# VHH binders against E3 ubiquitin-protein ligase UPL5 (UPL5): the designs that were tried, part 1

Every score and structure here is a prediction.

Target 1, 342 residues: E3 ubiquitin-protein ligase UPL5 (UPL5), of Arabidopsis thaliana (Mouse-ear cress) (q9su29r532to873)
Amino acid sequence: SPEALHGGLFMEFKNEEATGPGVLREWFYLVCQEIFNPKNTLFLRSADDFRRFSPNPASKVDPLHPDFFEFTGRVIALALMHKVQVGVLFDRVFFLQLAGLKISLEDIKDTDRIMYNSCKQILEMDPEFFDSNAGLGLTFVLETEELGKRDTIELCPDGKLKAVNSKNRKQYVDLLIERRFATPILEQVKQFSRGFTDMLSHSVPPRSFFKRLYLEDLDGMLRGGENPISIDDWKAHTEYNGFKETDRQIDWFWKILKKMTEEEQRSILFFWTSNKFVPVEGFRGLSSKLYIYRLYEANDRLPLSHTCFYRLCIPRYPTITLMEQRLRLIAQDHVSSSFGKW
Unless a header shows other numbers, all headers, positions and changes below count from the first letter of the chain; antibody chains are not in Kabat numbers.
F, E and O are the ipSAE of ESMFold2-Fast, ESMFold2 and OpenDDE, as the mean of both directions, binder to target and target to binder. V2 is 0.75 times the mean of E and O plus 0.25 times the DockQ between their complexes.
[cut] marks letters that were taken out.
Atom coordinates printed by the task and the answers are left out, and those that the model quotes come from them; centres of patches stay.

## First folded at step 4 (VHH)

Design t1 (from a11 with N31D; framework vhh_8emy_2)
Fold by ESMFold2-Fast, scan of step 4:
Order: C-alpha cells, then sequence, then structure tokens
Structure t1 (fold): chain B 342 residues (1-342), chain A 123 residues (1-123)
C-alpha cells in the first residue's frame, strides 16, 4: 500500500543498510515504468511529445483506477521528497489541473496540435468573413462518432441550437477545450492529488505546490536527463557496422563528442535517436543499442541518421578536423531537427 | 465509417447551370449541418454555403449569394448545390463537409471527405 511503502522506505533510510541512493533510484524507475506502461491504460503519451504523460480518460473502465492514481500521486510525491528524478514528464494540461489553474488554447498546442490549429483558425478568422460563413456551421457542442452512432455533448444549455459567431467564438473555444481536455480526467486528477497530499506534509496542499511552479520547473525535478551525458556509457552501448572499434575514425568520434558542450551532445543524441535526454538508468534504458554505420560514398558527406533504429551513418572521414566540422554542423539546432534524418 | 461522395461536376460555359450532389453515409444525416466548400488550384479553401440539419436555415458566401441554392433530402441522405449563372471564377473542386471540429484539416478549417467533384467554367 502507499502507507506501507512510505514506512518501508523510511526504515531502509533509517537503518542505513545496503539500500543507497542508487537502489532507491532503481526502485522508483521500476515502479514508474510499471505505472506508465501502456498496457496498464492509466496514462497516455501526448501525441506531439511522446515524453509527456496525461491520465487516460478510458482508465475509468477499471473500477480500481482511483486506487492506481492515488498510488501514482504518492510515488511522485515520494520521488520529489527524496529528490529522485524518475524521467517521466507531465503533459501541460495535467500539470495545470494539478495546480488548480484554467487551461487556455496555448496550453494544448503540444497535447493536440490538430485541435490547437483548428481552434486558432476559428479565433483568428476575420469577424465579417466568419459571420458571413455562418460560423462555419458550428454550434456549442462537442461531438464524437463511431460506426454511425453519435455521442454529442452540449457545452452549454441548448448548445446544439446555439450557433457560433464572431461575438461568442472565444467562449465556444474555452468551453470546448475544458470539456475535451480537463473534464474527462477530473476524477483521475483528484485521486492523484489525494495521494500526493497524503505523502507530503498536510501543511503543503498539492495546488499550492504545483501553483508556485512553471511546467519547466517540474520538468527539471522529474527529468533524469538533468545529469551530464556519460560519453563512456554512450560508447559502451554503441556497436559498429563497416567500422572496427579500433579504427581511428571511431577514436576521433568519441574524442569529438567528449569535448562538445552538453547542448551539442544533446543535439547529436537527438539527431541520432530523436531523444535529447538519456533515461535515468543510462543508455541501457534505450529501446535499442546505438549503431554507427559506414557510408561507402563521398568521404566529406554530412552524417545521416535512421532514428527508429538508432543508426548514425558517417563516411570514413580522412581527418578529425573534417569529422568535427560535420558533427558540429548537425549539432546546430536548426539542422538537428530533421536534416539528414529518414 | 463516415463517408461523403460528391458528384455532378463538369465542364460548362459561362452563364450555365450545374447541380452538385453529395451522398452521405455512416451517420444520422438529419442531426448535422452540412456545407459546401470549394478549392481552386493554388488557393486556399473557400466556404460556399451551409444548411442546418432540418433544412430550415441556409447561409451563403457573398460571392455566390443569389446564384447558388443549397438544399438537402434527409430521407435519401443527400446534400445538393444548385449553381446558376456560373462564372469562370467558380471553377474549383467542390467538396461537401460535415459539421464538427474533428473534420477540420490543420491546413484548412474543413476536413474534406471523398474525392470532391471538379467544376470548370470556360468557353
Amino acid sequence: as target 1 above (342 residues)
Amino acid sequence: QVQLQESGGGLVQPGSSLRLSCAASGFTFSDYAMHWVRQAPGKGPEWVSSISGSGGSTNYATSVKGRFSISRDNPSKTLYLQMNSLRPEDSAVYYCAKEGLRYFSPTGYFDYRGQGTQVTVSS
């Protein structure tokens, strides 16, 4: 149980036995891996940022979901108390609800980019054009449809009879966002907050805790990637195709990477894997080993990557200077975002 | 699954008439407002006309008002657009669209279903 869990960790700490910070961090990693496992259907990954999680509205199908969310709140509170970075990020909407704050259109842009763009177009359309176009035929409803069966939610009394126009479209968007993103997870947020409060001192309400933070502050507390990247660990989890580990180009590669700034190293990691941060357990926590493949074409070519398979493809560069120039170029933010990826 | 199938387009001379049809399936047709949207090559989508679920209310873009008439037959689940006094600038692919934000495209506010129907007004 959460009470037994808190008591057990306190006794381990008090007894100063073989359980140290490393064992504690591994325990939190394993527990969070189970909680945020897609098979459990408790949390969903955000569509536009797969590092971030929000409660799954469908979790309510399981009668035990309140207990699971309460337990999750206890685990996260306990991790924060012990300054353990679990590597899990929260979706902005979930964070704002924990803080007791209203969500705005800007808050959903990384949660649902399609809905964000649609709502932004509704709000930014010229008022005269919008009204001459009958508010795009919109009414104050949120609707879903499966196999011809309709599920319609009125955003206000008689919402299906109330047309959207230039005068009321901001209210329409506000109600739509609340009903779509906030209301469906309200129970899960309550149970998480209950567990969170119960593990913290009762003098620190969860709304007060989250309300004094920005999302980026919470990200820093939860994200294991705050630690510098271990180049030795990176190398230990890298294999080669078309190169030998003893090749001078491979020695150059690791030397270049080691002397790069943390920002440059994270950009190289992003180019290679589409991840800027290493899991809390290190490179062993990635879904695959990393690979450096040899390109048998022009020896001055820019690197390529196949991020789904953690493949970095480079030619046999003739000098360390040329290799460094090419690697630093792909380490620039504007280049690392998609140039040379497939 | 929701399906919308447009038909009735073609090549006509200026001043001519065409009647477009849209056959709907996969939803309770009479519960939803329906729309006609057109898109000419190299231009964004332009809303043309809307009709309420009951057919009791209609609206038109200023560029087509007085020339086009939207109507629907709920028993047959069919939407119509009667286009009169056609002009070269009416040339476009015409799409029918169902009410609902989930059908809006990220690049346009209407999510087009089906292939559309080509209308070309030229001599």
Scores: ipSAE 0.000, ipTM 0.157, lowest interface PAE 16.1, mean pLDDT 76

Design t11 (from t1 with G100T; framework vhh_8emy_2)
Fold by ESMFold2-Fast, scan of step 4:
Structure t11 (fold): chain B 342 residues (1-342), chain A 123 residues (1-123)
Amino acid sequence: as target 1 above (342 residues)
Amino acid sequence: QVQLQESGGGLVQPGSSLRLSCAASGFTFSDYAMHWVRQAPGKGPEWVSSISGSGGSTNYATSVKGRFSISRDNPSKTLYLQMNSLRPEDSAVYYCAKETLRYFSPTGYFDYRGQGTQVTVSS
């Protein structure tokens, strides 16, 4: 439980670190399982890769969150020192902040594709058109809508009055990205860095350490074995609308998916959910159940998906051969990235 | 290649009506929400109205609600804005837009690429 980590487990770690036997791989596994637990508000899963985590801005509601982030920094430093792969990966944005690097537009491409595309269009728009249209009415503000409530955050002093134009739109995009991704977790990053430095030493501060690495290098150090997708687990967390679980088409669907290569299965998962990787704990770690909806249209059309609702929409295909053909088409990497998702 | 072509603007007296049209091409029209955005001289773009891909949902800026009506004809790939009880403050270049920037508010950026159609309300 989060209470066990806060009290007993943390105290046992401190005692073991000071006087006990060497750090055990099983201990790292259990501690990381608790720290990165979805029920624990410390970290959020990355939208593009369920294996990746970044600090949760909302963790600040717990007055002890600084201690937890410092502890996490210590754990990760110890794991790196002992070459223990804990099976947890960091989001690119979190990695860059640990390295003390500015987050660029390219760095959020996989983290927030919609924002990436929007900002790219702003930067690539013809300067004369952009300026003749008063920067499309944009000002130096970040607008958010959460639970139906709009909030406006100024990116600079008097940002509400500062128009975006062709000369300052690069600054606008930079500030927008910083305020959206970096600023909300500054305290968490700071406390993590304190714990990390305390374990390694002051001569190897986190910024120096992480700046010397590519994200892929850190991935190799932290990653446990990559598990194939369990189709049985996938099926156990899937419900149906317009089909019965006993329908021939549903039986065909799961048989086809089981025969697919790992890469094809990941492409189907991406088409369905906008994520290629399942959480370490399996499909139970997803925010909702997955759904297969019957599409009441032509019986030969390609599948569609509503990724925000984990819905895959398929017609009642007349043959297993046709279903397999249609599923393999959307499983092709370029097709699954650009087709039928909304 | 997305193309949007607005028409139907003109010079009218206060209290008059106009119907604007937008011909769309280069994308599956019925799959996208469409918007009307206007820009008056010396001012930034102002969102006016939106309609869902199916036409089942509409939304309006408070300044035009009750006077303007947005509609679409998906078979002809055309968006419309019926403007009634026009006022001098409605004078602007009107653009139709395809929603591409979901991160921004309704008053934010829209994908409009046409020259617009000028509406002038003056005595």
Scores: ipSAE 0.000, ipTM 0.160, lowest interface PAE 16.6, mean pLDDT 78

Design t12 (from t2 with G100Y; framework vhh_etentamig_d1)
Fold by ESMFold2-Fast, scan of step 4:
Structure t12 (fold): chain B 342 residues (1-342), chain A 123 residues (1-123)
Amino acid sequence: as target 1 above (342 residues)
Amino acid sequence: EVQLLESGGGLVQPGGSLRLSCAASGFTFSDYAMSWVRQAPGKGPEWVSGISGSGGSTYYADSVKGRFTISRDNSKNTLYLQMNSLRAEDTAVYYCAKEYLRYFSPTGYFDYRGQGTLVTVSS
């Protein structure tokens, strides 16, 4: 159950005596896999940008949801403190709530494009046309459906009796956006912030921390930078076990990577580390070096990886052609995410 | 191009029942509230019933509340109106209507209406 999993993962973390970078990354990997699992009710993917997550308003059905959001806040704070990439992005609305900032119409464009377009139409409609059509029959209410229950929420006192017109439609849109996007996740944001603060405590309050960032800065911290990967920087931060740096197979490896497309390079990085992106500061920003280990089995074997320890395991391939074939196989999307990783 | 095709109208005796259907195409059906509007001979259009995009909320004019039931099947892009205990006053052409705004509750103001289906309650 979510409670048993939370307790089990916390107990597993406490049982590790020396928290080396690999052990810490393995813990974050397991925890984030569960927290951000689409089949879990804690977070939802944004409708118009599936890379981004926001708290699920329906999470309140679970009495334990406050504890889970507090725990998530602790996990994210710890990941940021230890420079561990969690591999997820936050929705802009969630980010602004954490920063204690007002949500504007432009801020919901990628969160809910349908609502954005409808509100924009309301605001841009000719005033005479809007008023002659009784503000399209709109009143200061929001219709909600939670757990199959229909509710009408008044945006202001006597809102169901207050007609929207050309003079008050901006106030209507502002109140609608607040009640639709900010209010339903207030408790989740509060509990997340509590957990985040507990970990940072005396350093930086959550609002202060998030207010100092643009969303793009947080994106870089949580999943890495979007700039093309420097293969020379990658090589400079890689060590070898069972190979000498001067071995022809190692020279072949880096030459093959340099000739790959950006997508193939990101797939190799993902297979190796479970991350598709490099820290903004480059490979020096990783919590440890990367390693190429020699496999002492069949010389045509597909590569293996231990992602939590940044280990890529390859045999001593007899030809550059065979190595390239094997690396391109693991660089294909369905292969890089499905086998050879542990 | 938005298309709304109504069916199910006909002649029925007072106290009888009819089920109207509206097949919708040319837009994302589940994103829009839908309504039924009727126009009796020699009268202006009257809003009858509306339903939210999800089907979660339904609305009725006082004249039909308790007798008519609006529903939708978003998997089939179809809107329905179940009419029970029909009266002579219900005689009208019934139009399926698409609301102006996505995501909003029925407002009674429409950007598109179908061609209509005639319902006659007599004898």
Scores: ipSAE 0.000, ipTM 0.361, lowest interface PAE 11.7, mean pLDDT 81

Design t18 (from t2 with F104Y; framework vhh_etentamig_d1)
Fold by ESMFold2-Fast, scan of step 4:
Structure t18 (fold): chain B 342 residues (1-342), chain A 123 residues (1-123)
Amino acid sequence: as target 1 above (342 residues)
Amino acid sequence: EVQLLESGGGLVQPGGSLRLSCAASGFTFSDYAMSWVRQAPGKGPEWVSGISGSGGSTYYADSVKGRFTISRDNSKNTLYLQMNSLRAEDTAVYYCAKEGLRYYSPTGYFDYRGQGTLVTVSS
C-alpha cells in the first residue's frame, strides 16, 4: 500500500542511509540534486540567480508531480531535522509562499529582474505622462508563454477591457505579481507543505517554521557558505593519525589541493565530509576537526573516507604524481558521490 | 518507451515455491528502485517487496518476511521475486513496478507497472 511505501523509505533510511552520517548526508545531497535537476521539470532555476529554485508551474503536465513535491517536502524536513546541507537554495518567492507571506514587488527583484524593472517603472512614471500615453496600452491581464504558446489571463473580471491608469496601477502590479508568482504554484506549495508537516516530530506547520526565518538563515541551513575554499583554513583545522604534519606526503597533499580547481576542491571536500560547502564562519563551524588517517595496507590504493568522523584515509604514496592521480580520480563527481565513503 | 514484462506465475500447492521475473527496458535499470506489488481478488493493491537500484538494500512487507526474497541482476535488466512456503493468502496478481523518482520514493507512486502475472496457491 502507499502507507507501507512511506514506511518503506523510512526503513531504507534506517537500514541503508542511516548506517553512517556520511552515507546519510550523501543521500540527501544526491536526492536533492535529482529533484532540483531542471530535466525533471519539477523546479525551475531563477532567471537572475541560477543557484535558486522554485516550483515549475508546468510540472502539472506530469501526473506524478503532486507525489514528487510531497516527497521533496519530506526530504527537506528530514535534512533540516538532521542539520544536513543539501546543496540547493530556494527562490525568495517560493520561500515566501512556504511562509504564507504576501509577495511584494521588492521580493521579485532577484527572481525576475526584468519584471521587477518593468513594474517599478510603471509605478514610478509621472502620473500625467502615464495617463497621456494611455497607461502604455496596458490592461488588467497577464500574458504568459508556456512551451511556445502564449495565453492571456484576466487579473480581474473583464480585465481585458479594464485600462491601467495612474489611479489603479498599484492594484494592477499587486494582482500581476500574485498571478505570475504565487497562484501558479499553489498546488506544489500545498503538496510540499503536506510532506514537510508529516515529517516534523512536533507537527509544526511549515508557515510557522518558515515565517521565523530570513531567507539567508534558510540558505545557511540548506547549503552553507559559497565563498571560495581557503586551503590554509582547511589545513589549520586538520589533524593527522599515522602521519606527521612534516611528512612529505602531507606537504604533497596540501600542494595538490591548492593547485586544484574550485570544483575539484569541493569534490574532495564532499568525498571527505559529505559537505560541498564550508560553513559561513569557515572550517571552525564544522561539527568536528578533519583527520587524515594513514592506511598501512597498499601504497597505491585509492583514498577512503569515513565522512561521519571527517576522516580521509590514504596510504603513504611513494610519489607526488601517484597521489595527484588518486586525488584527481576521487575529485570526479561520479566517483566522489559514492566510492569509498561510509 | 518503458516496458516491464513479468513471467513465472502459475498454479502451485501450499508450501510450494515459485520464482517471478520481470524484464525491464527503456530506462537505465540500475538507476531506479523496483518493487513487487500484488492484488488479491476483492482486495486493494498491497506492496510486497522493494529493492534499491544497486541491489544493496531490500525491504519486505511483514506478511512475506522470511518467505520471499527480492533480487535483481542489473547486467540483465531483470528483477526477481523468489517465493517460498506459499500460502493460500498469497494468491494474487503480482506486478513489477518502477519507482517514479530515480531514488526510492517515500510517496509510493509508481510511474510504470507491468501487465501482472497470476499466482494461484491451491490444493
Scores: ipSAE 0.000, ipTM 0.156, lowest interface PAE 17.0, mean pLDDT 77

Design t19 (from t2 with Y103F; framework vhh_etentamig_d1)
Fold by ESMFold2-Fast, scan of step 4:
Structure t19 (fold): chain B 342 residues (1-342), chain A 123 residues (1-123)
Amino acid sequence: as target 1 above (342 residues)
Amino acid sequence: EVQLLESGGGLVQPGGSLRLSCAASGFTFSDYAMSWVRQAPGKGPEWVSGISGSGGSTYYADSVKGRFTISRDNSKNTLYLQMNSLRAEDTAVYYCAKEGLRFFSPTGYFDYRGQGTLVTVSS
């Protein structure tokens, strides 16, 4: 069983010459699936790419979390040394912190689109207009909300009293990004780096290793090529409201998806969930089932989505041709990213 | 509720032998790998030995290879550690542990650990 396998994994790795490279590959895959399991509180999945992970700030509730992050650093170092593709990807901001690089606004575009858009708007507003509106009432604070509790964190001394204006808004955005993304996981990054360094055969600092790579280079080392989306797996994790699974429209839907290009399928997934990629373990790795909801008005209407609840809303299209036309339209990048999503 | 209960510890002279037992309950014993971990006075925990759920694979720390034997009886939900040629450095509290990935942490963290049984090797 997987639990029995887990208990022997380190010792099986030490015996890899006797058991062969296939056992080593499987060991890394199973270890990483358990480490990066969101139920273990160590890592969180990225909102835009369910294959990507960042340390969970809440991991500190476990007093042994530093040891787990050090162990994870060792495992990843060993996988990279042996050129084993473990199927785990890093979130961009986690990657940058490992490289010792400053997180810029462009770096959070895929990590937190809402914050990216808000910060970009702040920086791009006409200076006179921005200042005439008292910096939109902003001060040098970060507002946090946990379980309905709102709190404020000062980004600098007396930040609550320091107004944002056209002269200091760049500094404000920089401090927001640092406090939001870098500071909360500083200890986890430090411990991961310690374990990573300790396992390398040469004393190359982690920052030196990661700094020489683009994220896409590391992606290739950790996962290899992208796997096609399994439409059968997608269907198996989809439920219906206002349609029966046996309805003609539902049969059409899955047939259309199956004949779409991989790029089109990823665009549909993005429209539906705000994510282009499936977890390594498949659709079972999602936090919820996906839902197809019936719209009871306008039989020719474009689909709508409520991405927070994984809902795709479609009318009862009268023909497969019309459904395909509507689905292919929302599969276009400019449509899937800008309209019909809530 | 997972419960692990160790027994068999005691005072033994250098070169002597002891057999430790661990009675497990609250989970499907044969589905989980099990370990023995020890903690000497004033030191951190040290992994000693591990055994797969089926009992088909056994593993040992270099410090105990050739002297200790781990085994299990899945019909009795019991884990054993046969300790031979005991040395003063083997003096420790010995814990039965249900393995999780945290077993491979530098500090030897485990999902579940018993109360331990004291082994003292001295004349």
Scores: ipSAE 0.000, ipTM 0.112, lowest interface PAE 20.4, mean pLDDT 77

Design t20 (from t2 with Y103W; framework vhh_etentamig_d1)
Fold by ESMFold2-Fast, scan of step 4:
Structure t20 (fold): chain B 342 residues (1-342), chain A 123 residues (1-123)
Amino acid sequence: as target 1 above (342 residues)
Amino acid sequence: EVQLLESGGGLVQPGGSLRLSCAASGFTFSDYAMSWVRQAPGKGPEWVSGISGSGGSTYYADSVKGRFTISRDNSKNTLYLQMNSLRAEDTAVYYCAKEGLRWFSPTGYFDYRGQGTLVTVSS
C-alpha cells in the first residue's frame, strides 16, 4: 500500500542501511518495484517507451502523495550515491522538469508523435491560409477526456474566446505543451526534488545535478545497458484473430522476427504499438496482450496496425519470402512511422 | 460520416507530371476549405496546398509554388492537385484533408481522413 512505502519500508531501510551491498541492492529493488508499479497511483509508464516512468497526475487525489514523491526522491538519490542500478528509467519530460528546463516541441517528438506532428503542422502552415480559415476554429483551450467525459481547460484567461491565428500560434503551441505535460505534475516534481536534495547534497540543488546530464547519462546510472527484446516473451503475449497459432504463416512470422536485427525488431514493435521499447519486466508489463489480425484483402499487401489496440493486421501471405519482404519494409524506421497506422 | 478517397498516384520520372484526385462524401463539400498534405519516407506530414470552399483562393507551400496547382469541382465533390516539374523530394504519400479541429487540433485525432495515394519520383 502507499502507507507501507512511507512507513514500513522506510523503517526497514533505516535498520538495513549499514548491511552489505547485496542486502542494500535487494531493498532498492523491492522499494522501486512498489513505487514505480503502474497499478499504484504514483507513476505511469511513458507511452513512447514502456521502460520509462513519469508522475501520475491523478496521484493528486491522494492527500499523502507529496510525502510519497519526497520519499521517492530520497530513494533515487540514495541509489545514485551507492551506484545501485534500480532498473527504472525516467520519461524525458519528467527529466527536463527535474532539470528546471522548459519543454519544447522537439522534446515531445518521441513522447507523443501524434501531438508533435499536429503542432508542427499548425506552426508550418501558410500564414494566409491559416488566417483565412479562422485559425481552423482553434481557440486557446486544451480538450481532455477523463473517464469518458470530455472537459475543456483554458490555456489563458478567456481562452475559449481567444482564436488561434498566425500571429499567436507559437504561443498557443507553447502553452498547450506546458499544460499537457508540465503543469499536471508540477507538485510531484517539486516534492521529488525536495527529497532528492535532502539525501544527495544540500549544497548541490537537483536542477544543477540534472542539468549537467543528458537523459542517456541518467539512463546508464539507473538501469545500465539496454537489453535486447525477447522474441519468445513477445510471442507468449501475442494472440491471434483470423489465424490459428499453428498456422504456417504464424510460424513464419516469429521465425522472421527472430532473425531480424535489434533495430528492425524495435521498428516492428514501434509500427505495431507506437513504442520502441518494452517494460523492464518484459511484455507482461503491457496493459494489454498484442494481437495479430488477418486481413482478408490482397495476399501481398503491406501490414497495417491499430496501435491503440496493439493490433498488427497482415494478410495470409502465400510464401515466407513474401512475408519477410513485407515485414522488412515495415521494419525500416522511415516506413514504420508513415505507413498503415490509422 | 466523412470519407475522402485519393487516387492518381504512381511512378513518374523527374520533370514529369501527375494529377491527383480526391472524392469527398459525408459533408457539404463547398462549405469547407480543402488541403493536400504529404508524408515523405522518414519525415512527418507536410502541408502542401490549400483551397477555399468556393475555389476563389489558393495557397501553396514554398517548396511547390509555381509547380503545383490545386483546384476543386464542387458539383462533383472532388479536389484535384496538378503536379508539374516533379522532383525526387516530392516522393511521398499524398493525403486529402478537410480543414477544421479534427484535422489540425493537437488535442484531437490528427489524421488525413483517407488512405492516401503514393507518388514516387524516380529515374
Scores: ipSAE 0.000, ipTM 0.284, lowest interface PAE 17.6, mean pLDDT 78

Design t21 (from t2 with F104W; framework vhh_etentamig_d1)
Fold by ESMFold2-Fast, scan of step 4:
Structure t21 (fold): chain B 342 residues (1-342), chain A 123 residues (1-123)
Amino acid sequence: as target 1 above (342 residues)
Amino acid sequence: EVQLLESGGGLVQPGGSLRLSCAASGFTFSDYAMSWVRQAPGKGPEWVSGISGSGGSTYYADSVKGRFTISRDNSKNTLYLQMNSLRAEDTAVYYCAKEGLRYWSPTGYFDYRGQGTLVTVSS
C-alpha cells in the first residue's frame, strides 16, 4: 500500500529533525541519488546520456535484487503521485520495457550507438554485396565480454551454424537487440513493475501508465529541465598529453568551446566520450578524467577520439581559425556519431 | 593495428570529377571487402560503394550508380573511388572502411580509423 512506504519515508524525515514540503522533495531526491548511484549494483548509466539509468544485468548476483527493484518501483510511483522531481531519468530501453513495448533498432540509437550503427549498416547494405561476402562471416550469435573474458551466446538453436544473409538479417538484428537489451533485465523490470503497481490504484495497470507517455513526458515528471554544460567544470576535469595546459592551442580549444552553442558543445562531448550529457554532479561523476592527446603527424587533420578512454586526439593546429573549422566539423551531430572514433 | 588513410578530396564544380584513394595497412588487404562511406553536413553516414576482396564484385548505392566506380589494387594495398558527374548533394567527408569478420567492432561495422577526405561540390 502507498501508506506503508510513505510512513517509512516520513519517519526517516523526522529522524532528520526537519519537516515540510521542501524537505520531503529533498528526501525523494536523496533516496533516488542512492538507488541510482553507479557505485551500487542496481542501475547503470546509459552510454550516450549519463542522466539516464537502466537496470544493471549484473544486479542478479545479489539474491536481494528483486526486493531492491520492487522498492525502487514503489519510490518512483510515490514520487510521481506527489509530483516530486527526483533528479534521475530512465533509459529509453527501460522505459519501453515498462510500457510492455518491443525494442526496435531506432530505440537503441542513444543507448548503444556503436551497435545501432553496426545493425543499421547490416540492414542497409546492398543485398548482393552482403551475400557475396557470405554475410561477412556472421552467424546467429552475440559475442559478450564479462570481466575480460569473451563468450558467445546463441540467438537461436544452433545459432553458431546459422549464417546471416540478406534474407534473414532483419531477424538477426531483432534477436540481437532482444538478447542484448531486453532479456538481461526482464526480472528487474518485472519487480519494478510490481512495486510500481502496489503504489497505484489497481484500476491503472503499469503498462497502461507508461504506454500513455512519450519518454519526454516522463523526463519532465522525473527531473525537469536540462542543465547547461559548464566549460569551466569540463576544463577542470581535463588533462593533457603532448600539450601543456599553457600552450596556445589549449587556450584556443577552450575559447572555441566556450563560444559554441549548447548543441555544438554536446556534440563535441559526444564525439569525445560517446555521451551528450554530464551526470547531475557534473564532470566529477564521470568514470575517468578527460584527456587531450597530441597527434604528431599531419597538423591539419580532423580530431580523433578514443571514447572508452575519454581521449580527444588533435594535432598542434597552426591557427585558431583552422582549429575552429575542424572542431565545428566534428560538432555536427552526424559526424560525432561514428567518424574519427576508434 | 589497422590504419586507413584517405586522400584526393577537394573543391570541384558540378559535373566535375575526382578520384579518391585509401592507403591501407595493418591487415591482409586482399582478404577483406572494402567500402566507401560518406557523411554530409547535417546527415547521417551513408554507404556509397563496396568491393569484394578479390575485386571481382562491385556494388553501389542507388544515389551513385552509373556515376561512381570503386576499384582496388591489392598489390599496393590501395582502394579507389572514381567520382564522375558530381552533384552538390555529393558534398561530404568520404571515409574508407574495412569490413570485419567480427561484427561488433568498437567503431561499428566499418573501421573508420582514417581521417577522411573532404569533397566539396560547388561553383
Scores: ipSAE 0.000, ipTM 0.268, lowest interface PAE 15.3, mean pLDDT 77

Design t22 (from t3 with Y103G F104Y; framework vhh_brivekimig_d4)
Fold by ESMFold2-Fast, scan of step 4:
Structure t22 (fold): chain B 342 residues (1-342), chain A 123 residues (1-123)
Amino acid sequence: as target 1 above (342 residues)
Amino acid sequence: EVQLVESGGGVVQPGGSLRLSCAASGFTFSDYAMSWVRQAPGKGPEWVSSISGSGGSTLYADSVKGRFTISRDNSKNTLYLQMNSLRPEDTALYYCAKEGLRGYSPTGYFDYSSQGTLVTVSS
């Protein structure tokens, strides 16, 4: 039940790790990185777009997988409610099932290119040629391999005895796609939807929520903008405390950021704000201005951040070389810490 | 790499008590919430209890609340379940489970890989 997420275990976890709402944003990111890790059996990467995830049919090896998918639905709902970027993208097929929409042939192109091409060939073949070759020997069956087990599934009653021909090949393809992509993850989708709905207080069914969106809209909510980060836009939305904008250290900071790779820039952004991507509307879309605060401690100290207030705290570094070294260290440590030794 | 080894099961009469232990290895034990899950013959798995990484927070299924107590000893990498006032309905294989998410253990969300320990409550 939704109370499980607001119980003492959730609060104790947050307190044990660190303090403040910025820790919750980092928690959502790390939780989703763990849930959607392909080494775990819950989700699989899409074959032709590895940035996207769908439930793993083989997750049923663990009889507790329904609880994991329910939890995932709750986490995603909470992230969307709090406008937290979780850094994952959903496969189109998974998105359509959440929306309660039919999966068409075009929808599986990036999920299974081989099946897409085969089904397209079946539908586009000349009817006379298709029928004269007995529908290429096809019958209304799907051959599957799951966890090394090969099996044959009938798409309709007596499917093993029903030949595919030019008059029924569209029905054959529709049933094949449904049985291959929708049916094997039906329980996972159902449990995800249950958790998602419970977190939204039952006021908006998941089908209604997802049906109102294009996949690209959901991408923006979950990941943020894919465009390269504008350092000028970042600087324009940053204010200073304990530094003047004209200080050499501030000039060095922005010069170092401009020289960094996109990956390093995103690591600095995450360290500072717990957001890895900029909102689609740019830095104005963030809930607050960003701040660079001066630390009055040792002038060689590593930067600190208070992500809930978008505050980056740095000492008055004596050289650009030292500042660059310290900034690159937090960029590197963030990346390694996010994925852990595991 | 991750290993969980349960022990302490046995045969007991209704109203009796048993204490289960789970020895953990292959991960930093104190970083993870831990759970007990049981599976009765012919039935699906049922979540029983969870404990946070520090041991400061615990959760119980309604069916065992007030009868079972979960605890842990992080210095020994060991999880415990003290079972009191046992009923025939408590008969099951009991599994130790590590949460798949660091430090967070809501009801029923976890992973495991173990043989379990058998508890039989028979009159």
Scores: ipSAE 0.000, ipTM 0.110, lowest interface PAE 20.3, mean pLDDT 76

